# VH-VL binders against q9syd8: the designs that were tried, part 2

Target 1, 210 residues: q9syd8
Amino acid sequence: MSSIVEHVVLFKLNDDDVDSGKINSMVNGINELVNLDQVLHLYCGSIHRLITTTASDFTHVLHSRYRSKEDLNAYAIHPDHVRVVKESESIREDIMAVDWIAEQAPEALAPPLGSIGKITLLKLKENVMEEAKLEIMEVMKEKFEGIDQITVGENFSPGRSKDFSIGSISYFRDLGEIEAVDDQMKLQNDKIRDYVDDTIVVEFNVPSSS
Key: E = the ipSAE of ESMFold2; O = the ipSAE of OpenDDE; V2 = 0.75 times the mean of E and O plus 0.25 times the DockQ between their complexes.

## First folded at step 1 (VH-VL)

Design i7 (framework fv_rilvegostomig_arm2; at its last look DockQ between E and O 0.03; V2 from the best seeds 0.00; counts 0 for: pae E 13.4 > 2, placed apart)
Fold by ESMFold2, look of step 2:
Structure i7 (fold): chain C 210 residues (1-210), chain A 121 residues (1-121), chain B 110 residues (1-110)
Amino acid sequence: as target 1 above (210 residues)
Amino acid sequence: QVQLVESGGGVVQPGRSLRLSCAASGFTFSDYGMHWVRQAPGKGLEWVAVISYDGSNKYYADSVKGRFTISRDNSKNTLYLQMNSLRAEDTAVYYCAKGYEDYVWGTFDYWGQGTTVTVSS
Amino acid sequence: QSVLTQPPSASGTPGQRVTISCSGSSSNIGSNTVNWYQQLPGTAPKLLIYSNNQRPSGVPDRFSGSQSGTSASLAISGLQSEDEADYFCAAWDDSLSGPVLGGGTQLTVL
């Protein structure tokens, strides 16, 4: 099994003219990028639930997958991507991105339709050493019953991450499965809390029909 | 129309300093990383330095580290290269190059016409 | 002694296919995408190929790029006299923390 690159972007989108359709145009334009040769998986949609201590109210999430850092870079500089970015500048109030290497690619690169995605991003305390980062990631990799897939990694793109340095993404078959693991997730958080300054948790729905 | 116009080149003695400028227009300067690339007479291209869109990240070729400083002023749409302790091997045409996106990766989609620096005693 | 190695020259006749090779290492071409730049005589370079095989707007489809292992190749099919130029490969090098370029290949159209 080979590794993959996980790409996560959080957007704060606000359209001053609610009738303009600019948010829908951006989301549709981004989702069309799934057709680029470099992209293994891509989904952009509304955030269902956001749990954060930051002041930023992110509204939309992008998750995408690539064979390599090179393919992520090719996506980033592709003319179709650049066009979508430029056409949507007026509605983007804030953005952050976290990128990591998943040690082994999940069996299914595209999650099943109707899945619930959960992204967890960690900002670590100053002076957390590499050994502690490995411990944190080992704790986060635990796959509870109900989790269809999970990847965890250290961010390699510091310029847009707002100092969040560890990311994970997991997929659940439905909302009931994610609720069933809430207590286990709280225990997981307890194990690592002494290393963590801040956490962002994002939940989003993968549409059942498309 | 993207335009990059370099200035500040000239003839100087070894050990002296020069400051190059690059005036940018036709694009939102603060969205993009910017590079300096040089070409010695009759030779190929050599990358010199890069600065990220907001100035927070800077990288230099080993041949210029500690002597050259890249900087930018986003309010003036201007890129700079401060060149100290100049040597004969710094003689080249210096190009200002626009990065393709806001990162420091080495994709240069627009280039200026260059400014010539000659270092001779 | 460029980090990326290109042949110093190449040649072809109008209508033919020419390839230009670029050899690197695991820290550059083996880990990162390859760009190609064209420099016509007396002009500044321009971007010809990015991300191994992508063409920016205005670059004709007779230019193509490929990458395998630690090497890359630029192919020019249907060679035309205006293709006479210097061609440079480039990639980010993880160990040097910056772009590295080949020494250039001078293409002559005979």
Scores: ipSAE 0.000, ipTM 0.451, lowest interface PAE 13.4, mean pLDDT 85
Fold by ESMFold2-Fast, scan of step 1:
Structure i7 (fold): chain C 210 residues (1-210), chain A 121 residues (1-121), chain B 110 residues (1-110)
Amino acid sequence: as target 1 above (210 residues)
Amino acid sequence: QVQLVESGGGVVQPGRSLRLSCAASGFTFSDYGMHWVRQAPGKGLEWVAVISYDGSNKYYADSVKGRFTISRDNSKNTLYLQMNSLRAEDTAVYYCAKGYEDYVWGTFDYWGQGTTVTVSS
Amino acid sequence: QSVLTQPPSASGTPGQRVTISCSGSSSNIGSNTVNWYQQLPGTAPKLLIYSNNQRPSGVPDRFSGSQSGTSASLAISGLQSEDEADYFCAAWDDSLSGPVLGGGTQLTVL
């Protein structure tokens, strides 16, 4: 299977004028970017659940996929993307991004309609060696029953990561499937706990219609 | 319309300290990573340090690690480079450079005019 | 010592095409995009090419970039006397966690 690039962005959006429609305009503008030649998959929407102890109260998430780092970069500099970024400056209180290479692409690049996305970002302790990072990622790659797809990798974009260096994204049929793997996920987290300084977990709903 | 203006350069003795400043205007400073890049007389360009948009991440060239500290004040649109334990090899023109909107750091889309640092007895 | 390798000099005549090469490794050019900077005598560097082959506004289409494997090249067609400058390639290096640059190529228009 060919590799792909995963791109995750977390936004803290705030608009004191709820009638301005700026948040909706930004989200809709970003979602229209799925039509760019460089984009294999793109979705932007509200965060359903956020688990973090130190990070901002992020409100929205973007998940997108590209063939290569070159395509991600071409998307970033695209005039349509730049326009959405400029038009949303006033409502963005905080932003972070984590990018990784999934060595084995999922069979379906677009997750199932109505599925639940789960993103896990890890900030590692300072003394973690390269060998341990590979072990952490192997643990995180375990695909339990109920997971439709999963990718894990080391962040290659340090500019907006807030020191989070490992990212993963998985998709589940529904919330019941997430509940069913809760014990396995807890054991998985216990295996890497000694290496981890901080964790961000985001869950979001994939719309039931395109 | 993007402008970067460096200041703080001068002539200093080995072992001393110097602080460079870069005043930025014409863009939303708090949205971009910022770099310092230097050029020794008659030589090529050497990257020195980078700081993320919010100051949470900093990276340094091995030649300056432990001696130089990059910082920023987003409320004043200003980038700094604190240079300690200066050596003759640090003699160069120091450029302030704006990061581009890349997801991999390394593109400098605007450069200041530079400020000269000379380390000599 | 420069991490990326460029020829120290290049030359051409007005109206001709000149190419400047840049060689790296898997941790830089092999994994990340290449940028090119132009430095006219006595001036600060200017971004000439980014993301392997993109031009900033104001850069003539005479300048083009390409990348293959661990190498990149800058091509200047319709060479003009105003193109006399030093040219530097650059890329992020995953192993060093920072940008690396070539030693520069001094271009002379004969």
Scores: ipSAE 0.290, ipTM 0.739, lowest interface PAE 3.7, mean pLDDT 89
Fold by OpenDDE, look of step 2:
Structure i7 (fold): chain C 210 residues (1-210), chain A 121 residues (1-121), chain B 110 residues (1-110)
Amino acid sequence: as target 1 above (210 residues)
Amino acid sequence: QVQLVESGGGVVQPGRSLRLSCAASGFTFSDYGMHWVRQAPGKGLEWVAVISYDGSNKYYADSVKGRFTISRDNSKNTLYLQMNSLRAEDTAVYYCAKGYEDYVWGTFDYWGQGTTVTVSS
Amino acid sequence: QSVLTQPPSASGTPGQRVTISCSGSSSNIGSNTVNWYQQLPGTAPKLLIYSNNQRPSGVPDRFSGSQSGTSASLAISGLQSEDEADYFCAAWDDSLSGPVLGGGTQLTVL
């Protein structure tokens, strides 16, 4: 396995107007998509922490992995996926998705149980050169102590990414590990600050059991 | 930036053939379904055909089935429309349109500027 | 004849709220999400709304979409002169195995 495709979806459900049961049903339906042949990993759940300046107040996150863009596309048009999307339309207020190739694929396709996922999406300023993009991604690829998995890549789905062009997902063993690298992450962000127009950071908990 | 540039339009007589091309750039062409949509003068939009990202699936409007063939060359980032047995009612501006990631939803998120096809005796 | 039905024209004054209806059937709007396109005079269409109510980047929040049953509606709040255009609804049709569009609505800003 040389590379994998990362698929990240953020969506906002109207918690005020929607029955919690319906939300749970939707989330469960999404998670059942993990059983599709083309899906290597899939998890959907509530966002625990969201940091953003201009983006919507997303409430839920989906992360899934595929062997190829072809598999992702097959997933997208699969009846089970289509059905779930249709069902979510009535309760979903906002959505965005970012897809990238993980050049450095993690050893494990699935994150550790009980881990914490952290997604970082970058909206770059206008006229950022390709060389700068590469530099940004290189900076973001740094694997700090406590990080179990990390991938970084350029978005290849601009139609639904709300102009966010760089994506990263990392999994930490526990919350303490996230806190431990907080200063390092800040320094990392400082290195690329001049290129960044907006940032979305999402943290979510991976269940301890499947 | 996404760019779609249609070409191949012109004036032809009924019964003749014409081949349209659409050059795509600014996105990974092979990841998306592509569409042709046409607009007769002073009329509305009419979907013509769609081809999946890998060319494995094709669908056509009833009005062009059996006469038009949609195809693509992903190595050249180019979409094609072979139009045979042209009729006067095929006269229109033909737009190349990029499909959304899920092309089966029928979403066109980017459009070219179009190429004009005129069928007249 | 378009598969989806729209009023041929609509009008409003600046600042008003205007709605454009789109009616279909169970095989299209009833089963699939609705898209809306804006076509300014002499230009190519532009995606305005996708998945019933989602706005692409650059589309102001004055534009909103809704879907119910086999019908959909585009709402334009705070109407502006630049909103004068043709608007088309669209949806995938399961029976036809392809997108279908409305006849378009010409919106005039008075």
Scores: ipSAE 0.017, ipTM 0.606, lowest interface PAE 6.3, mean pLDDT 91
ESMFold2 (binder alone), look of step 2: mean pLDDT 93; pTM 0.935

Design i8 (framework fv_rilvegostomig_arm2)
Fold by ESMFold2-Fast, scan of step 1:
Structure i8 (fold): chain C 210 residues (1-210), chain A 122 residues (1-122), chain B 110 residues (1-110)
Amino acid sequence: as target 1 above (210 residues)
Amino acid sequence: QVQLVESGGGVVQPGRSLRLSCAASGFTFSSYGMHWVRQAPGKGLEWVAVISYDGSNKYYADSVKGRFTISRDNSKNTLYLQMNSLRAEDTAVYYCAKGRYSSSWYKPFDYWGQGTTVTVSS
Amino acid sequence: QSVLTQPPSASGTPGQRVTISCSGSSSNIGSNTVNWYQQLPGTAPKLLIYSNNQRPSGVPDRFSGSQSGTSASLAISGLQSEDEADYFCAAWDDSLSGYVLGGGTQLTVL
């Protein structure tokens, strides 16, 4: 496959005064959408680790993949998706979405079971040139030995992204592989620091059984 | 569209000083780092100094540290290089170049001026 | 003495492929991207390649770059007489906190 569309959604769900069954219903309802014809991969679950200085305290993540923007749109307006969105409206305190095109599709569209997903979202400083955005994405695309797969791209859905304009998703075999590349990731962040206003980093576990 | 014009070069005795200027137009000067790069007669290019978009960060080649000072005036779209304690080894064409101050991945020296000649001669 | 090492000269005939090497160390090419500049006789340099392998608008696709370990290469395919020039590689050096350049390669089209 030449290219795919990456879709990432972060949710802040209200646990305090709401039956936990509502959250389970939302997560299960979303995960059933993997059976839609337009969907290449889809997983929704709790966030294991969140690093951010200014963003909402997000609790759950959705990652899905599509052949094209057309298929993403068909998914978005599908009656089954619309139903899940409407049924979960009361428990959603905050939501954001970032979508990008991965020009080079990963060899396997479904990440390995039991792997760990890591999402990095960047909010760039004002007046960062288009050229600089391309350079930032090239820095972010560096695939260290511990990374099973990685995609990076510029967000094409600005209305829902809270001004975050660059997205990245990587999958690691286990937590030890993430820890092994931590120093390299810090050096990578230093290379782009002057252009970045804010960063959101999310880690989540891919279940061992489907 | 982008234009960089250097001035201030000339013939000077060893130990003396010169100030070079670079007038910029065709881009938002205050948004970019700026560099000085020199080329001795018949030799290769040598990077001299860089200044950040707001003037807060500066870096210099070891050969000029303590003698040269890079500065800018964003209200005048002008870059400067104050050269003190000049040596024969400083004889070169000095180019003004546009680019980011602390990142090799952000197109350093994407536009250059025509250069101004500095000759340090006894 | 240049910090980055390039051959002082290279040559080819029209239509051939020529490569120009650039060798550095872990503090420069091993840690940072490489940029290439073309200097035509009597003119200021021009950016040819940035971020190891990217071309600015207006640079023909017969120019390409690559990087591996502490070395980089500029390749010129379908060599033309207009390509006679000096070519310089450059990279940021972490240990020097500054940009370093190669000594330049003078390309002659025979």
Scores: ipSAE 0.000, ipTM 0.412, lowest interface PAE 18.6, mean pLDDT 84

Design o2 (framework fv_reozalimab_arm2)
Fold by ESMFold2-Fast, scan of step 1:
Structure o2 (fold): chain C 210 residues (1-210), chain A 121 residues (1-121), chain B 110 residues (1-110)
Amino acid sequence: as target 1 above (210 residues)
Amino acid sequence: QVQLVQSGAEVKKPGSSVKVSCKASGGTFSSYAISWVRQAPGQGLEWMGGIIPIFGTANYAQKFQGRVTITADKSTSTAYMELSSLRSEDTAVYYCARGDYDILTGYEDYWGQGTTVTVSS
Amino acid sequence: QSVLTQPPSASGTPGQRVTISCSGSSSNIGSNYVNWYQQLPGTAPKLLIYSNNQRPSGVPDRFSGSKSGTSASLAISGLQSEDEADYYCAAWDDSLSGPVFGGGIKLTVL
C-alpha cells in the first residue's frame, strides 16, 4: 500500500468544424497512452455532470495514476503524449490540471468497470492556514458506504490549477450509490464551508468494457 | 521555429515600476509555460515566476510575492512581467523563457534575448 | 543565495574530461528531474541537458548528465575552447513550488 500520484485534467473542447473528428482523435489518442510504462491507470472521456459556480463549462475529463512524480513527468514529456497535445491545440478552449499525492494507494489501481467517477476540486479562501487545510482534507477523506475508493490531497502543481488547491477523486459502483450518500456529502460540505471560495464537481462514467 | 523577442532596455528610478514584454512567435503560445528569470551583474540565475497562458493564473517565487505581476495576452502572443517598488538590487538582465507544456518538467527550452533594467537615481 | 550548491569555478585543458557537481535536498533534486543550462559570455542561457540525462537536438554527445540521490553531475568529455561558459543546474523544488537554480560554475578552458 504505497503512495501514488493522482493526475486530473479538465478540458473544455470546442471544434468549429465538428466533422473534422478532432475531438474523438484527441480522446482516443490520450486513451492509448494507458499503454506507457509510466502509467498505472489512465482514462479520458466525456463529463456526464458538472457542478460549478464560476469555472468554464468543461466537457471532458482525464484521470491518471503514477508511481511517483518522476513517472508523471516522464509521461508529460513522452513523445506520444506531446504529439497528442500538439495535434489538439486548436480544439482546447480551456484546460486545468490538479495533481496530488495519495499517501495510501487504493487496493485496485484501475477503477471498477461500469463505475462512476466523481472529482471534487476546492479553491480555498485567501489566508487559510496549513492546519485548516489538513482538517479539510481529513473531512474529505471520509469513506462512506457505497464508495469503492477515494483519494484526497493538496495540489502540488499550482501553475495549472486555476487556484484550486485540494483535489479528491471517488469511484462509486453506480448512480444509486452516489444518491445514497447525498445527505452525508451535504453534511461533509457544511463542515468546510467557511474555508471554501469555489468548488468544481465532475461526474463521469467508466466504460463497462476494457 | 519558436522565437521570444523582449522589449528594450530600461533605466528606472528607485521606487518606480517596470513592465517588460516578451512576444512569442513560430510556435504555440497558450499551452506552454512562460517563465521570467533574472540575472544581476556577475550573479546567477533567479526564477521570478511563470504563467501558462491558457490557465490564466501566474505562479510566483516567494521572494517576489507582492512585487511581481506576470500576465499574458493570448491575442498578441505576448507575456509581461511587471516589477514594482524598484531598488538598486533589482538591476539585472530579465529573461523570458518558454517552458515545457507542463511546468512540473521544469526546463526552459527557448529563451528571449534578455532585457537590461538599470535602477539608478 | 542559490538553493542548489555548485562550486564557483572549474578549469580544464583541451581534450580533458571535466565533471561539474550540483548538490540539493530531498525537496528538489531528490524528488525531481535535474536540468542543465550553458551560458556563453554575453548571451542568454541555453538548454544543455534535461530530465537528468537527455540531450536536446544539436547538443554534442560529449555532454552527459547523471543524478544520484540529492546530487547531480554534468560531465564534459573532450573539452574544447568553445565550452568555456557558465553552467547552471536547475530542478523543481516541492517546498518552494517553483524551479530553483544552482549558483553557477564558471568553466575556464586553459
Scores: ipSAE 0.093, ipTM 0.629, lowest interface PAE 6.0, mean pLDDT 86

Design o5 (framework fv_reozalimab_arm2)
Fold by ESMFold2-Fast, scan of step 1:
Structure o5 (fold): chain C 210 residues (1-210), chain A 123 residues (1-123), chain B 110 residues (1-110)
Amino acid sequence: as target 1 above (210 residues)
Amino acid sequence: QVQLVQSGAEVKKPGSSVKVSCKASGGTFSSYAISWVRQAPGQGLEWMGGIIPILGTANYAQKFQGRVTITADKSTSTAYMELSSLRSEDTAVYYCARDLEWLSEYYYGMDVWGQGTTVTVSS
Amino acid sequence: QSVLTQPPSASGTPGQRVTISCSGSSSNIGSNTVNWYQQLPGTAPKLLIYSDNQRPSGVPDRFSGSKSGTSASLAISGLQSEDEADYYCAAWDDSLSGPVFGGGIKLTVL
């Protein structure tokens, strides 16, 4: 399809020794949901790098893809998903979610194995006009050499997002490629600096085998 | 399994405020959204706002923004809705309801409802 | 005034099939799933259908939902006297950032 729904969840999980078995159970339970008919792609795992000034020290990330909001909804209320949520409630200290529509779906819905995912969430300053918001998203959609895939969009789940209203996810084949675009990313950030109140950047490793 | 029990009926004067409680028992509280929905006599259902206790952030319908405050106390599994600057038009039954929304504000449905709290605004 | 449009009343006889309509726009029913609620006299609403066509545990299979474009409908097959109630449709509205309800329909079982 030409468009897909992107779903990102950041978790702050209790990482005390006594809770490690529960964390593994939650992560494994979530990852098994990739087999649901509504899910195009799903991965849950540890955050490798987190850059934020005001947000929680998030420990884990979920990224999943759906054909439509209806499929995302069907996933969310699915008994298997509800069971994992219920069983993991005691270890979740904090959570946020950001959802957007990627108008141009990536050619491959499953990111490359062994790749590095990078999520960028933006909290805009008060009184940013709609025209400026569209310009910000166009700047963020720039696909530099070394980026395997990228999607950007406006969050359609405002109550879950801690006021972060623009989301982006990109995948790089390895650390060398992500480092190669560092200067270009700095220039990109400078172009939108005047509109942004806060940023969350998450990097995570996609397993080499699944 | 889960049950929502609301506080008792209130009679209030115009200009005052009312705070209604909604206590959850027998099930999970933190991960579900708790919505507040009112119904004036002989009228339909009207959403006022909701809160997801684990996030602590409430969302309000535009009509009630500035007059309604929704809070939750996870330790007592209780949600609250406070409505200020009461007018006669605020006379209604106020319901709390557990919303199936888990990961986004996309509305999945309210599967468990409190019994309702009648609020009458009169002099 | 309600955002979603429902007829104010409908009637049927026991054993018949009754269909209740709900009309919206692209910002609500056109882009989001529809829920249906049953309200018996003097009681709180009860979730009858979620995600357009799914039934919660305990709801008889004679209740079904469907959606096409910006409209949705609730069908009640084998109508029974205990189905006499008010019925509400609801959906998330992207423009309002919250759920919206239909005006409700009073179903009378003759």
Scores: ipSAE 0.024, ipTM 0.588, lowest interface PAE 6.5, mean pLDDT 86

Design o6 (framework fv_reozalimab_arm2)
Fold by ESMFold2-Fast, scan of step 1:
Structure o6 (fold): chain C 210 residues (1-210), chain A 121 residues (1-121), chain B 110 residues (1-110)
Amino acid sequence: as target 1 above (210 residues)
Amino acid sequence: QVQLVQSGAEVKKPGSSVKVSCKASGGTFSDYAISWVRQAPGQGLEWMGGIIPIFGTANYAQKFQGRVTITADKSTSTAYMELSSLRSEDTAVYYCARVDDFWSGYTLDVWGQGTTVTVSS
Amino acid sequence: QSVLTQPPSASGTPGQRVTISCSGSSSNIGSNYVNWYQQLPGTAPKLLIYSNNQRPSGVPDRFSGSKSGTSASLAISGLQSEDEADYYCASWDDSLSAYVFGGGIKLTVL
């Protein structure tokens, strides 16, 4: 595949009735959507690490992949997806979504089992020029040793993005590989910091088996 | 289903400000965004901006930036649009509308009935 | 002027097929979904088509949407007198960071 659509959703889930099982029902319901014809990859689970100073204390993440915007839309309006959305309304305290086009699809559409996913979302300063946005994305696309795969792009779904306009997702073999690139990531962040107003970083574990 | 009910018509003098309300019922207010769109007499639709209540974050069309303020009060499920330094060309019907993006777009799926604002001396 | 371009008017007779065009650029229609809104005289706009070609509940299948490149079209088959209204296309514009509308078209049913 030459390009794919990336879909990231961050949830803040809260349930006053611990015995209701609603959070687990939502997560399981979302993960069943991987069986839809439009979905190339989909995983929903708990956030292992959240780094942010201004955003909500998000608890769960969804990452999914599609061939096209049309397939993402077909998934979004699918009765099975709509049902999960409606049934989980009472436990969703906060939500945001960011969607982008990855110009070059990863070789493997499903991330490695047991890997660590890392999502970076950027809120750019007012009046950042288009040329600077392209440079920011090129900086973020750099694939360091230890990164299994990475995609970066500009958000095309403004309705739920909290004004975050650049998204990135990368997968690492394990936490040691993330630590190994800390210095390189610091230099990367330094290159773009003058253009960035806010950042959200999410890390989550990909299960070893389904 | 979600219904949006707006405040009544206003007549204002040039240089004053107007604040229009939009009350939502039926559904969770925080699960969607509210947009404001205006329409001058005999003219087309013009997007002014919107707010995502769960974040308190508002964004504005460049034409209105500096004169418009969009806010929301989650406790009353009410969004507001305040327009300052009114001119005669601000005479229009002002609509609020719910943004339903199905997590993949920007769509105005439920509209308020509109509020007529007349600016005259 | 409007960011998206629509003809100012169109007309048809009952039973005819009418097509309404909407032209944009790569930063709006070329990169984002297109919506269509119907505004009957004296009323608020109503969502008619979303996500290029989807119909909300209650919208007859006589209405259909399509998108190709930087242009979109709304087709109305079997035109009825109650279809006399203003029609607006709309899309998000990445360069403006704004939701943008076409100028609107007044459809007259003769």
Scores: ipSAE 0.015, ipTM 0.515, lowest interface PAE 7.0, mean pLDDT 85

Design o7 (framework fv_reozalimab_arm2)
Fold by ESMFold2-Fast, scan of step 1:
Structure o7 (fold): chain C 210 residues (1-210), chain A 119 residues (1-119), chain B 110 residues (1-110)
Amino acid sequence: as target 1 above (210 residues)
Amino acid sequence: QVQLVQSGAEVKKPGSSVKVSCKASGGTFSSYAISWVRQAPGQGLEWMGGIIPIFGTANYAQKFQGRVTITADKSTSTAYMELSSLRSEDTAVYYCAREYDSSELFDYWGQGTTVTVSS
Amino acid sequence: QSVLTQPPSASGTPGQRVTISCSGSSSNIGSNTVNWYQQLPGTAPKLLIYSNNQRPSGVPDRFSGSKSGTSASLAISGLQSEDEADYYCAAWDDSLSGWVFGGGIKLTVL
């Protein structure tokens, strides 16, 4: 496949014991949506590590993939999706979404089981020019040894993104590979720091199969 | 910092069952996998299974499938391992261990629970 | 029998370099990373090396790991008396869908 749509949602869910059953119902309900015809890949689960300078303390992440914007929209309005959204409204304290087009789809649309997902969202400084945005995305697209797959793009859903305009998701084969590239990632961040106003970094584990 | 505190020692008869608890404190319980590993006296480590509480699903080592049940109670931040049809060969120290998401696996271990199966 | 094979014992004197081996198959070490655990007498195991060759904070650099094919090794340089312990290798096994451990090796420092 030539291109795909990446969809990332970050949730701040109420972690009170009273709401634990609702959280499990929401997460399970979302994960069942992987069976919809519009969905190429979908996973929802806990954020295991969050690095942010914002006030948002997100607890859960959704990553899903679609053939096109039209399929993403069809998913969004699907009765099964709408039902999960309505049933979980009371436990969602905060939410944001970032959507981008990956011009080259990864070879495997479903990340390896047991891999580590890493999402980076950038809020750019005021008046960053289009040419600089392209340069930032090229820097972020670098696939270091140990990265199973990576996609980067400019957000096309500005109303939901809290002004974050560039998204990236990478999957690492295992825990050691993600730490092995930490210094390279720091160098990468240094190259773009003058253009970046804020950053959100999320890490999460892809479950191993039974 | 996360601490894992396990329930106290148990003495059981053959054919009975035992349920060991592992209470997590000092961190987010639901976002981390909890594994159970046992060690018979003078022997090595053996993985029994694990659970990620937010997903509600457990994965078991084939040797223990049908005899072991791993559960989690988010309201008390506690994971449980129940082993049935006990035999003297099940005498061991049972550990819970938490997989950490910052590039460390089993970086937090409980103190261990001794289970003795004898008649 | 453990799924991963380790020698039952090894010994060294202070200051020496000791290597501890771990052998597996294509479904475990051949396809997945290896972790190493140190167990002092009467204590729970402690993570010593993860993902083949990475050290957690607080583990001295004289401990190192490596992996080649279906085998892994833990090297301890500048051996010290406090290194006397049992050492275990571990890896995920794709065919068993679970973690497997080596039988453990008792390291004696004389």
Scores: ipSAE 0.000, ipTM 0.404, lowest interface PAE 18.2, mean pLDDT 83

